# Designs tried in a protein design chat: VHH binders against UPF0758 protein CT0611. Part 6

Target 1, 126 residues: UPF0758 protein CT0611, of Chlorobaculum tepidum (q8kes1)
Amino acid sequence: MNLKVKGARDVFEYMKGRIPDETKEHLFVLFLSTKNQILRHETITIGTLTASLIHPREIFKAAIRESAHSIILVHNHPSGDVQPSNADKQVTSILKKAGDLLQIELLDHVIVGNNDWFSFRDHALL

## First folded at step 16 (VHH; from r6 with R52H)

Design u2
Fold by ESMFold2 at other seeds, look of step 16:
Structure u2 (fold): chain B 126 residues (1-126), chain A 117 residues (1-117)
Amino acid sequence: as target 1 above (126 residues)
Amino acid sequence: QLQLVESGGGLVQAGGSLRLSCTASGSIYAMGWFRQGPGKEREFVASITGDHGSTYYVDSVKGRFTISRDNAKNTLYLQMNSLKSEDTAVYYCAARDYGYDYDYDHWGKGTRVTVSS
């Protein structure tokens, strides 16, 4: 409760046990306070991720309702290979742009797998 | 003040190899290589985290360059194989602290790589 995230490792740790069916891709959003505390998370999609399934207005409507200062995307790869796909990059770019316009920063996109993770922020993709 | 010192740059013929090193004055979470070619903006090349060793490469170098680090020596490496003329640039070592409050804010002074045909 009220877990503070400093960086991507903390996001990875938070998601342990919170992915209902690890055989399917899930995309989540975490809503963060000004102190980087997780207010809550929400499932955005289940199944193969494509940019056409992302609706920024619904994500940011939820972020505004939660009074979120910032958001983090989390996505699992059932294969365990946590390198970002082109679709992952496209989704991230769309939500980064929307967040910049609304001044609700997309801090990171963390891809999680079998005891491994990849952070867009750590690798200068955000 | 964290210091980053690059070495290993030089003149090499196309198709050749070169190994860059970057020694940090202390431990740091993530390290990477950026480069700036003549008349170009600085661009990301590759990065590696210190905790679990996550890596990422820009597409243009994937399969040709290998990033690695030795945490005991606080040293970052870039093995550059199959070099092309477009790899000519000043290569900068950069680093960031752990966490979302930080960015790639620590920079070396660069080492020049020139690839001739």
Scores: ipSAE 0.821, ipTM 0.914, lowest interface PAE 0.6, mean pLDDT 92
Fold by ESMFold2 at other seeds, last read:
Structure u2 (fold): chain B 126 residues (1-126), chain A 117 residues (1-117)
Amino acid sequence: as target 1 above (126 residues)
Amino acid sequence: QLQLVESGGGLVQAGGSLRLSCTASGSIYAMGWFRQGPGKEREFVASITGDHGSTYYVDSVKGRFTISRDNAKNTLYLQMNSLKSEDTAVYYCAARDYGYDYDYDHWGKGTRVTVSS
């Protein structure tokens, strides 16, 4: 059934086996219910992440269609270094602003690597 | 009701070092340091999680400050090296429970750091 995410560790565990090619960067969005259950996830981009390739309109159109209460952004760093890049911060800022306007909260941005993760929320970046 | 008690603040000359400590009354998921300089808003400094030890630093302190914790003692540390006048602030220990239902809601009373030129 639908997995409830309590925090970033649960997001990391959910993504195990769900990244088609771990040698490439993937950016995903998770759509969440009011009970923080994952309704589904969607791949946004594959390849080097840049803010210019992010289209908030399409992400939040999907979120509205899913009746999502909130979203979580997830991407992997093939290097295993999970510290956020400037591009990661830029993407997060854009989607945070859009979510605030639409009242569909961006709860977290979780960067996953090999047995490691970084949460924007845990470190007061969200 | 988690209690956080900071110590180690004081007057130090620019280029000097200080080590701050924060003792928690119990175990907590994430701990961090925030600071409020004269006439400024409180700002994030650094944080560390208790499970896998994830850390993050604000850019202005990277390479100069090191956050660490001793989970057996429920104690958070901030080693501050190469101190600058802009580091002058009241430093607050803060903590949050695990999960998206929580925020940094536990706060100490602060410890004052003054960096003299």
Scores: ipSAE 0.815, ipTM 0.909, lowest interface PAE 0.6, mean pLDDT 92
Fold by ESMFold2 at other seeds, last read:
Structure u2 (fold): chain B 126 residues (1-126), chain A 117 residues (1-117)
Amino acid sequence: as target 1 above (126 residues)
Amino acid sequence: QLQLVESGGGLVQAGGSLRLSCTASGSIYAMGWFRQGPGKEREFVASITGDHGSTYYVDSVKGRFTISRDNAKNTLYLQMNSLKSEDTAVYYCAARDYGYDYDYDHWGKGTRVTVSS
């Protein structure tokens, strides 16, 4: 359960079997320790992701409560196409800015699909 | 001490094509192309990962540029089609190691692409 995460492939592997209904879009946050161990994950939204549905204060309230050093966003694309949408980029930008102010780093945003993934960090978007 | 060496830059007329290459001195997880045009900040162009081949392109080049890599040769390519004067820049090859402890920290010296009208 307390898996250490080195990079995006590890995040993809962690999420296998942990998405309740892969036919629906979910957004998750992983809370990480100073040693990049996953403390826990939390479902933030279910349904089409838009920037207006994301409330940084609730995400970072949870991160502070968990004593998280950093966070990782994960969401699935039921289509299997893991390319980020503009909404995905907007959500990431908002949470990156909030995390920088609070010094709880957003390490990555990983989009998962059917046996594939996309990492914002790997593609210089974070 | 990963070394990245770009080649393939030159002068080309608008509407033309050019293929850039970047040879790495060893295997690396992710590679990409960045560019810096006259009077502009360096910008991301495209990237590709070595494990599962994930790609991403900046919007201004989608449909015109294609990134690819040959892992056996440690070589990254950028096929640039339908070139515009706005594509004029020094193109840099860059690479990153796997993991959140690393960024795009390996850089080539760049290759100049000039697109004439």
Scores: ipSAE 0.821, ipTM 0.915, lowest interface PAE 0.6, mean pLDDT 91
Fold by ESMFold2 at other seeds, fold request of step 18:
Structure u2 (fold): chain B 126 residues (1-126), chain A 117 residues (1-117)
Amino acid sequence: as target 1 above (126 residues)
Amino acid sequence: QLQLVESGGGLVQAGGSLRLSCTASGSIYAMGWFRQGPGKEREFVASITGDHGSTYYVDSVKGRFTISRDNAKNTLYLQMNSLKSEDTAVYYCAARDYGYDYDYDHWGKGTRVTVSS
């Protein structure tokens, strides 16, 4: 709750040192307050991301429990190539739709590598 | 307000090339190109961030178009190669400030590109 995010660079900086095993793909969700403060983050999956592993009801159940105003998705690409995959786009689309319905906005999806990141929001994908 | 001025549009034959430029009146975080073809809605083409140069391209232009920027000159470029008739559009320079409080809210007046067969 002590870190306020303004944009994707801040998300990238927050994730430094918070990925348990950078050789594995992780998907995280950040739960944000009305003032864009990180309430907490939660690991959603470990391993190759597929849309079938994503359960919007569980993510938004947690978001409601946290009283989150908005969420941000983050995942790492161990390869270092931060360009979004088709799976990344599918996951983003699913959670965007769910968030719009529940009025808990998906602000961004940030893909992180070793010293690089890609933001869906920065590139008009959100 | 940030001002964006495009240039470089024109008439070109299919298979040809054009380079578009967009000069901003000041520093801005992210810049991109959008286009609007005849009777169509405006669509995203490509974007680039100013801090570390992250880029993204719509699939229909990938491998043919290259976006770049010169931060010292506040200038955005789009190198357009292997042009097709479906690339005919008004091309708009757009920009956004850093952060989730902002969208692509700065727009140029556009530059017309016509690709003839």
Scores: ipSAE 0.823, ipTM 0.914, lowest interface PAE 0.6, mean pLDDT 91
Fold by ESMFold2 at other seeds, look of step 17:
Structure u2 (fold): chain B 126 residues (1-126), chain A 117 residues (1-117)
Amino acid sequence: as target 1 above (126 residues)
Amino acid sequence: QLQLVESGGGLVQAGGSLRLSCTASGSIYAMGWFRQGPGKEREFVASITGDHGSTYYVDSVKGRFTISRDNAKNTLYLQMNSLKSEDTAVYYCAARDYGYDYDYDHWGKGTRVTVSS
């Protein structure tokens, strides 16, 4: 029933058709079980991503309510250029640190575009 | 275990070019280059995935270095142009399997690059 995520390609495939308006930048979080099944996803922000828009307490409150073992960040770049911005890296660092403290691991941050994706984990950024 | 063998290192004058290669004993999902300069910690340089060819470069090498791979030959390349003294290091090939249960667990022995002033 629930999709089991093995790696970043599975995350990219999961997000197909799940971005309400692909012309706008969205940040999502995926909550995962101990078996790497997607419990659900949640939209965190819509619009240009900045670190000031990220509230770790709200993300991890939701993760705890879901009994999530781990989380994955996903966001889209409407331009199709999936290279991470400095804001993307900053957000990832903040949530990595919060997750390490709470022992709810941030497994990856996947940036999606048109038929392309970038994984922080695949490129040693996580 | 997967075996990785680097080649192409050597001595080059500043402003020069070198091409590194790394041959893997089998197919693998992602490959990359790391380097360790004198007295420094090992640092990421560039990486590329085998499926869709996603790449990433550390800022200090953007525009000067180009990573590529030939999946038919299981070979990774690093074209290094406009070399600087700061690029002097042992360059390591590394690779990882697909999935979140894996990391960059496969490492070559390294190839030495020296950039003379």
Scores: ipSAE 0.817, ipTM 0.911, lowest interface PAE 0.6, mean pLDDT 92
Fold by ESMFold2, fold request of step 18:
Structure u2 (fold): chain B 126 residues (1-126), chain A 117 residues (1-117)
Amino acid sequence: as target 1 above (126 residues)
Amino acid sequence: QLQLVESGGGLVQAGGSLRLSCTASGSIYAMGWFRQGPGKEREFVASITGDHGSTYYVDSVKGRFTISRDNAKNTLYLQMNSLKSEDTAVYYCAARDYGYDYDYDHWGKGTRVTVSS
């Protein structure tokens, strides 16, 4: 019933039609089972991404309640340029550290744009 | 087991150019270049995916290095322009299979690049 995610292309495909207003930057988290099935996703922020808007406590509270084995971070760049910004890298670093401490792995951060995507995992950033 | 063979290393003067090649024994999803300078830890240089050609470069090489691949020949390239002495390193080809079950686990033996000042 739930989509199994093998890699970043599957994450990109899952997010099609699931971004409410593609003219705005959204940050989502996907909660995954031990078999990489998407349990659910949750919107974390809407608007310009900064590290000060990220609350690891809220994300990992939800992950624990979902019995998530791992998480994937996803956000869109309305510009269509999917290269990671410094803010994207900072957010990723914060959540990776928190996940390492809690043993709920951050598997990937996927940036989506106009029919294109960038994966931190594919490029050895995770 | 996937085999990766690098070539194209050598001695080059600062400001010069060099092209590295890496031939894979079969198709692979993502390929990249890493390097290890004298007395340093191995570091990421650039990578490219096989499906839609997504690329990423470490900041120190942006605008100077270009990664590309020829999927028909299973060959990865690194065009290195405007070389600096700090680019001196052994350059390693690496590759990963598609998916979160895999990492960069396939490695070549490296090719040495020396940039003379």
Scores: ipSAE 0.815, ipTM 0.910, lowest interface PAE 0.6, mean pLDDT 91
Fold by ESMFold2, last read:
Structure u2 (fold): chain B 126 residues (1-126), chain A 117 residues (1-117)
Amino acid sequence: as target 1 above (126 residues)
Amino acid sequence: QLQLVESGGGLVQAGGSLRLSCTASGSIYAMGWFRQGPGKEREFVASITGDHGSTYYVDSVKGRFTISRDNAKNTLYLQMNSLKSEDTAVYYCAARDYGYDYDYDHWGKGTRVTVSS
């Protein structure tokens, strides 16, 4: 049974225990159904996030294969400081634009740390 | 429906300080400030969530403005220090329900801030 998410807190809770090495930066994508159930998540990158590591074609190919209605990005900051970097904002902007064109909405980008999280959606960045 | 009432706007000399308040008629998940300057589009200023107190500020106000909330009073604050003429705007309180089905859909009528040189 797939976990249903209402908002960013649920995304943070889902990611508990699902980050293989919390000392390293990971970017994940969550593929969501029309009922906001997590169909599957997928690791996109491991290591310092840069826009050059992001390939919208591959992300949205996977989203289409999963029959995703929408996607959510999740990214951990090993430091525990969950404020978005410029790279985080750039990656989010790229995938937002691609999702708008394909009508597979990027609902949020949630940055997770030590018992803390930051939501782009909650702060009007999406 | 949720009501948001701003107060605290006024005329201030450049370099001065002002504190804005926004009282909500009930509890709400996220609250924020947006502003619209003369001849400009409305822009985000700062926001704060009710659950864990996450905050975010637009770069132009970082270090000068502080957002806070008092959940017992359903009141949002914006402490504005080191004001510049470019901060002149109508400041709007806005609020968002929890969840991806919602957006910043609750808005106050605004409070005017004028920063003179």
Scores: ipSAE 0.823, ipTM 0.914, lowest interface PAE 0.6, mean pLDDT 92

Design u2
Fold by ESMFold2, fold request of step 18:
Structure u2 (fold): chain B 126 residues (1-126), chain A 117 residues (1-117)
Amino acid sequence: as target 1 above (126 residues)
Amino acid sequence: QLQLVESGGGLVQAGGSLRLSCTASGSIYAMGWFRQGPGKEREFVASITGDHGSTYYVDSVKGRFTISRDNAKNTLYLQMNSLKSEDTAVYYCAARDYGYDYDYDHWGKGTRVTVSS
């Protein structure tokens, strides 16, 4: 099932029930069509997020294979505190730069927690 | 066509406080404050969403500034405490509609804050 995404609230709603173990930190990527439909999502990492675990070539290889127009990062904080860490900001910056070069835009990074979310796009971080 | 009107700027001594207000002509999803100091680029200060009240602050103002909004009055506030000379700037209210089709595209004319030593 594909959902048309208008903004970060829709991303948060999409991720309900899709995080296998909410006690662990996960990073996902959502691949979007030209009409902002979620084509699919993919788990990138499980465990504490660090920039050294991010390999843009693998993410964008998948994005190209899916014919994605754009991508969205989604990341859960098991603590429920959805404020971005320095690692979250660094990962976002790396993938933003890669996406700009490839013209596959990183539309947002949404951090989800205990019935709450934070959007990088909403707060001018993207 | 959304109008944003800032107020509350002025001259204040270092260590003092000011409260900025921004009234929007209609409802809007996200609002924030940006500032431009002398000879500097405009920079983000703080933002707040209208739905669940998510906030974010630039590091230099954390613990000193508090952003809030009154959705019934379409009004955004910035409480600025423990002001420093580096906080001297023109402060701009900005807003964006909900969704990835929009950016911070609505801007006020700004209100000047001068913090004297």
Scores: ipSAE 0.817, ipTM 0.914, lowest interface PAE 0.6, mean pLDDT 91
Fold by ESMFold2 at other seeds, fold request of step 18:
Structure u2 (fold): chain B 126 residues (1-126), chain A 117 residues (1-117)
Amino acid sequence: as target 1 above (126 residues)
Amino acid sequence: QLQLVESGGGLVQAGGSLRLSCTASGSIYAMGWFRQGPGKEREFVASITGDHGSTYYVDSVKGRFTISRDNAKNTLYLQMNSLKSEDTAVYYCAARDYGYDYDYDHWGKGTRVTVSS
């Protein structure tokens, strides 16, 4: 059975061992079922995250193909500082708006580092 | 039902300091402070999680306010330094259970902070 995500710690634990090169910034999307089970994840970008590199059409096209009920964004900060950057907040805002319109909710954005994580949802940013 | 009781509000001169406290009736995953200024919508101020101590602050208070919690006492604190007139508000303690099925649904009645010149 697919791993069920209850909250941000579960997302952090899921990503352990799944980041190919932790010295580089990666952005992932997790596609979730109606029961918050991870259907699969997909790498969106590798390298410094900017809002101009994010294409909501492609993310939500994949979400629709997977029959996802909701999505979670995850990215790593190689520095280990998991506080969200301005770019992180901009990307999150864009994808939240797109998800609200399409009724495929962005449940969280989790930033992972060295044994630490930050959740947008836990801090009322989502 | 979780009870949240704020204390420590009052009148303070600009540039001064106050420390707010919020005592919870039980253990909770995440706690935070929100505020509502005169004629304004309620806004997020700061939050802290109980498991790994993650914190976040709204930009307007970063460097001036410090959030902390004492899990043994189920108590949340907000140390407010270098207060400005725009910090005048009713400050609310709020709390959230762990998981995506929950939101910030537990609220105190608030404590008033007035910053005068």
Scores: ipSAE 0.815, ipTM 0.911, lowest interface PAE 0.6, mean pLDDT 92
Fold by ESMFold2 at other seeds, last read:
Structure u2 (fold): chain B 126 residues (1-126), chain A 117 residues (1-117)
Amino acid sequence: as target 1 above (126 residues)
Amino acid sequence: QLQLVESGGGLVQAGGSLRLSCTASGSIYAMGWFRQGPGKEREFVASITGDHGSTYYVDSVKGRFTISRDNAKNTLYLQMNSLKSEDTAVYYCAARDYGYDYDYDHWGKGTRVTVSS
């Protein structure tokens, strides 16, 4: 019964109304089933994103508990500029590597802003 | 099935400009430019999505290259300014369908760009 995602536009639409305080940066993870249904999402950080705040162990522990087949990262930029920062790229690389080892694929990283989004997958970064 | 045809390549002096075009035989979600220089692996250059126009550029071309598309004509463009010898390559138009089941799987035959000093 869970919402199915096909691509990054669906992720953007899912996040509408689900960001508690859009004036702050949030990093979320979506846990997906084998059918790309969103099982749930979880807030990883609030505030300026740095790679040192990311704990792959805790993310993938949660993914295993959820029986997730794959994950998607979602990150909002309050400025509305959805271009990825170096920190965004570093976080993505870390979680990509961890997911590859555990065979829980990182399908995408979607950065959301004001009616705009950027997908790492759409731009060959994943 | 989807056909991509590049044009606009040629010989240009360093500091010059070229505009590449790629016409697709049908509508497609995302399009981009990749290039392969002499003795190098193919590398990403720039991409643009068809729905909301999201763009991305590799750092080496930011500020010099501009990607755009005309969805009504199924045509992708790359405006290349301030060309350098390092930009010498075969430039490939590529495209992907919407969704996580797809990659950049549609490719043109390429158009050669040579930047002379």
Scores: ipSAE 0.816, ipTM 0.912, lowest interface PAE 0.6, mean pLDDT 92
Fold by ESMFold2, fold request of step 18:
Structure u2 (fold): chain B 126 residues (1-126), chain A 117 residues (1-117)
Amino acid sequence: as target 1 above (126 residues)
Amino acid sequence: QLQLVESGGGLVQAGGSLRLSCTASGSIYAMGWFRQGPGKEREFVASITGDHGSTYYVDSVKGRFTISRDNAKNTLYLQMNSLKSEDTAVYYCAARDYGYDYDYDHWGKGTRVTVSS
């Protein structure tokens, strides 16, 4: 059923076994209920992440259709180094601004590797 | 209720080193250092989580500062090497509970670091 997330560790655990090809970079969005239950996740892009490939209207259209209260971004670094890139920071900034306007909050951006993760929220980047 | 007490601040010449400590009155998920320079807003410096030890540093201190924690002593450290005059600030220890319902809401009173040219 639906996993209730408290923080970034729960997001990391949810994504185990849900990345189709860990040798490729994937960006996902998780849609959350008012009770922080994961309603669904959706693949946004596959391949090198750039800000130009992010379409906030498509993400938030999906969030509205799901009746999401909030969203979380997740992506993997095939290298295993989970430190955020400049592109990761730019994507996060764009979607945070869009979410603030629509009042569908971006709670976190979690970068996952093999057995490691990085949370923007844990490190005061959100 | 959580108390954070910083120590280790002082006067140091540029190029020098200093080690800051912060003792917490109890266990907490994430801890970090923030600083406020003269006439500036408080800014993030570095943070570390208690579970898997994830760290992050602001670009201006990468390679020069090292954050670490000793969970048995509830103590956070900041090793500051190759200090520059722009590192002059009051350094604050801060901490955050686990989960999206919390922010960095626990703060120490700060310790002053002055880097002379």
Scores: ipSAE 0.799, ipTM 0.900, lowest interface PAE 0.6, mean pLDDT 91
Fold by ESMFold2, look of step 16:
Structure u2 (fold): chain B 126 residues (1-126), chain A 117 residues (1-117)
Amino acid sequence: as target 1 above (126 residues)
Amino acid sequence: QLQLVESGGGLVQAGGSLRLSCTASGSIYAMGWFRQGPGKEREFVASITGDHGSTYYVDSVKGRFTISRDNAKNTLYLQMNSLKSEDTAVYYCAARDYGYDYDYDHWGKGTRVTVSS
């Protein structure tokens, strides 16, 4: 059975050992079933995150192919400071809007570091 | 049912400080402060999680307000320094359970903060 996520701590635990080079910024999307099981994850970008590099059509094309009920964004901050940047907020807003239109909900955006994480959902940003 | 009771509001001169408290009737995953100013919609102020202490602040209060919690007492605090007239509002304590099935669904009745020039 695939890992079920109840909340952001479970997302953080899932990502342990799944970030190839923690010295580089990665953005991932997790595709979730109706039971909040992680179907798979996909690397969206490697390197400094900017909103101009995000292509919602490609993300949601993949989500539709996976029959995902919902998605979660995850990315790491190599600095260890898990507070969201303005770019993180902009990317989240774009994908939130696209997901609302397609009825594939963006449940959370989780920023991970070494033994620390930040959840947009836990802090009322989603 | 979970109860949230705020206290510590009052009248303070601009540049002054206040400390708000919120006592919960039981343990809860995450807690936060929201506020509603005169003629405005309720807005987020700050939040803190109970497990690893993650915090977040709205930009207008960063560096001036500090959120904290005492899990043994089920009590949330907001230390408000360098208060401005724009901070005048009713401050609400709110809380949420762990997980994506929940939101900030538990609310106190609020405590009024008035910042005079």
Scores: ipSAE 0.823, ipTM 0.913, lowest interface PAE 0.6, mean pLDDT 92
Fold by ESMFold2, last read:
Formats: C-alpha cells, sequence, structure tokens
Structure u2 (fold): chain B 126 residues (1-126), chain A 117 residues (1-117)
C-alpha cells in the first residue's frame, strides 16, 4: 500500500471501483500514515447516513489498531448530488471533535458521486 | 507570492444586484469569498474549486448569490442578487492550494459592499 493522498481528488480516485453497490449509500473511513499513505479503508455503515449510526469509539478503536496518524471520511451519494446534507455535517462535526481529543486528525470528508466529488476541507468546512 | 485583488464593491439599494471580481496573480486550486460585517467576525460566503467546479454556499446566501470562476483569466466572481442590508460587509477573496498541507492562506485586501434602502 504505497498510495499517497495529497488532497481530495486523490481520495475520489482511490474510491473508484471500491464501492461494492453504488446504488446504496456507504460510509468509509480511510486510515492514513504520517506520510498520508492509505493504510487501509473500512466500511462504517451501509444505508442512509444518520448521526445515530456513528460510534466514534469504534472508528477510533480501529484507527488506534492501525496506528493511523490521521483519518479521512468518504461516502457516496447514489443520486450523484454530492452536496453535504445536515446529517453529513453532524457526523463530520462529531468525528472532528473526537479526533482532535485523540490527536488523530480528521483531514477531510469527501462525498463522491457520478464523476463528481465534494470536499469539506476544500470548502472551509474542515 | 500569490496576489488577490478584489473589485466591484460599492453602494447599492436593497433588492439590487452587484457583481464582485477577484483577479489572482497565478493559478490556484480553490477560491472563495468571505465577508466581515460591521462589528462582526469574518464569515464564509461561498467557494469553488478549480478542477471540477465544486461549489458551496452559506445558507444565508443560497439562491441569491452565485460563485463562478474563469480559469483562463485567474478570476473569481460573486454575483449578488436580491441584496439585503445584512449583506453589508467588506468582502474578501481568499484562495487555497491543493492538498491537505494547505489552508485558505491567500487573502485580498477586500472590497466594501454597502446595501441601503
Amino acid sequence: as target 1 above (126 residues)
Amino acid sequence: QLQLVESGGGLVQAGGSLRLSCTASGSIYAMGWFRQGPGKEREFVASITGDHGSTYYVDSVKGRFTISRDNAKNTLYLQMNSLKSEDTAVYYCAARDYGYDYDYDHWGKGTRVTVSS
């Protein structure tokens, strides 16, 4: 695993072919090394994203096990509309706060669709 | 050093329109508009990326403001329609390099917009 991410386009390109059923919403986390190399990714949820489905303890347990320096969230919108929902923003806020406390930074949240993506980081939301 | 120069500010009546421009001295990945009203903190208004044109707007301006850019001219625009007194502010152009090592670190001097009745 030698793929280094510089920014959100690299995340979008990494996710191509890695979403099992693009007709369903998936949330993934990418675990990154100190050199921003993708150590691996993990599926967090399948189905409509709500804040009640997100358990920071489980996400950061996995991050600690991987010795991740930082994480990136990725999810797809099957509609192709990559604008963030209120739920997307709530999930991001929760995990940002948890990551800040644990010093495992949430670098970005990237929403992917039909040859399009939205980055929270690129739009000053992170 | 990347330079950002705003223009197009002025006095406009409520309900009116104004178009802001920002010219960058070189190519940059993401550009946006921020504003600071009298006695208020600077706030995000809208942003656009250079590669595929991803946009985002703060809720208070959705449907009224349109951000766009002309990459050949390194110029960012903000079309402001249906202006309200609450839109009175100094509007700043800002820009960000590609990648997680960078933030919005390039700033213009600002252009003043005053909305009157």
Scores: ipSAE 0.815, ipTM 0.910, lowest interface PAE 0.6, mean pLDDT 91
Fold by ESMFold2, look of step 17:
Structure u2 (fold): chain B 126 residues (1-126), chain A 117 residues (1-117)
Amino acid sequence: as target 1 above (126 residues)
Amino acid sequence: QLQLVESGGGLVQAGGSLRLSCTASGSIYAMGWFRQGPGKEREFVASITGDHGSTYYVDSVKGRFTISRDNAKNTLYLQMNSLKSEDTAVYYCAARDYGYDYDYDHWGKGTRVTVSS
């Protein structure tokens, strides 16, 4: 089952029921095919997100192994407030730059909460 | 083709308020305001999505500007309070279709806002 992603709502819907402990902050990466089908997702970190915890080498190693054409970041905020933090923006910037160099595009960063989401792409942050 | 028409620009004194409007010729997923000040590159100001009303503001306008939209009228608003000289710019309405195949590709011609001391 390879679901096709058109935009951020589809990402939000995909993540329903796929966050192991919604009381904890998680960062995921979705690996996408050339047809924007989700190949799989992978948990990157659990706990408060900081830029120092992000290792582009490990994320893009996995993307290359999956033959991903592009990636999407997904991050939950247990509070339900889906506005991006400064750390969220820093992480996104780092991975955008790495993806541009490797030609594996970061299409979006979607922050999910309780019945709500925020898309970096929808708000011109990507 | 989608048309975006801004209005409401003008001369206003520092500390004053102004409301910009942007009427779209049809429904569209996300809308926002960008601005270009004298000698500067165009910068993002604020945006709002049409489905669940997600908003975002650049830090320099948080607490002073409020973005909103009326989907029945296909109209985007920017309420600008506590205006400062650095807010002087041409303000552009922009919009994007839903999905990763699209970007902010629809642009108005802009409306000029000048904030005097």
Scores: ipSAE 0.824, ipTM 0.916, lowest interface PAE 0.6, mean pLDDT 92

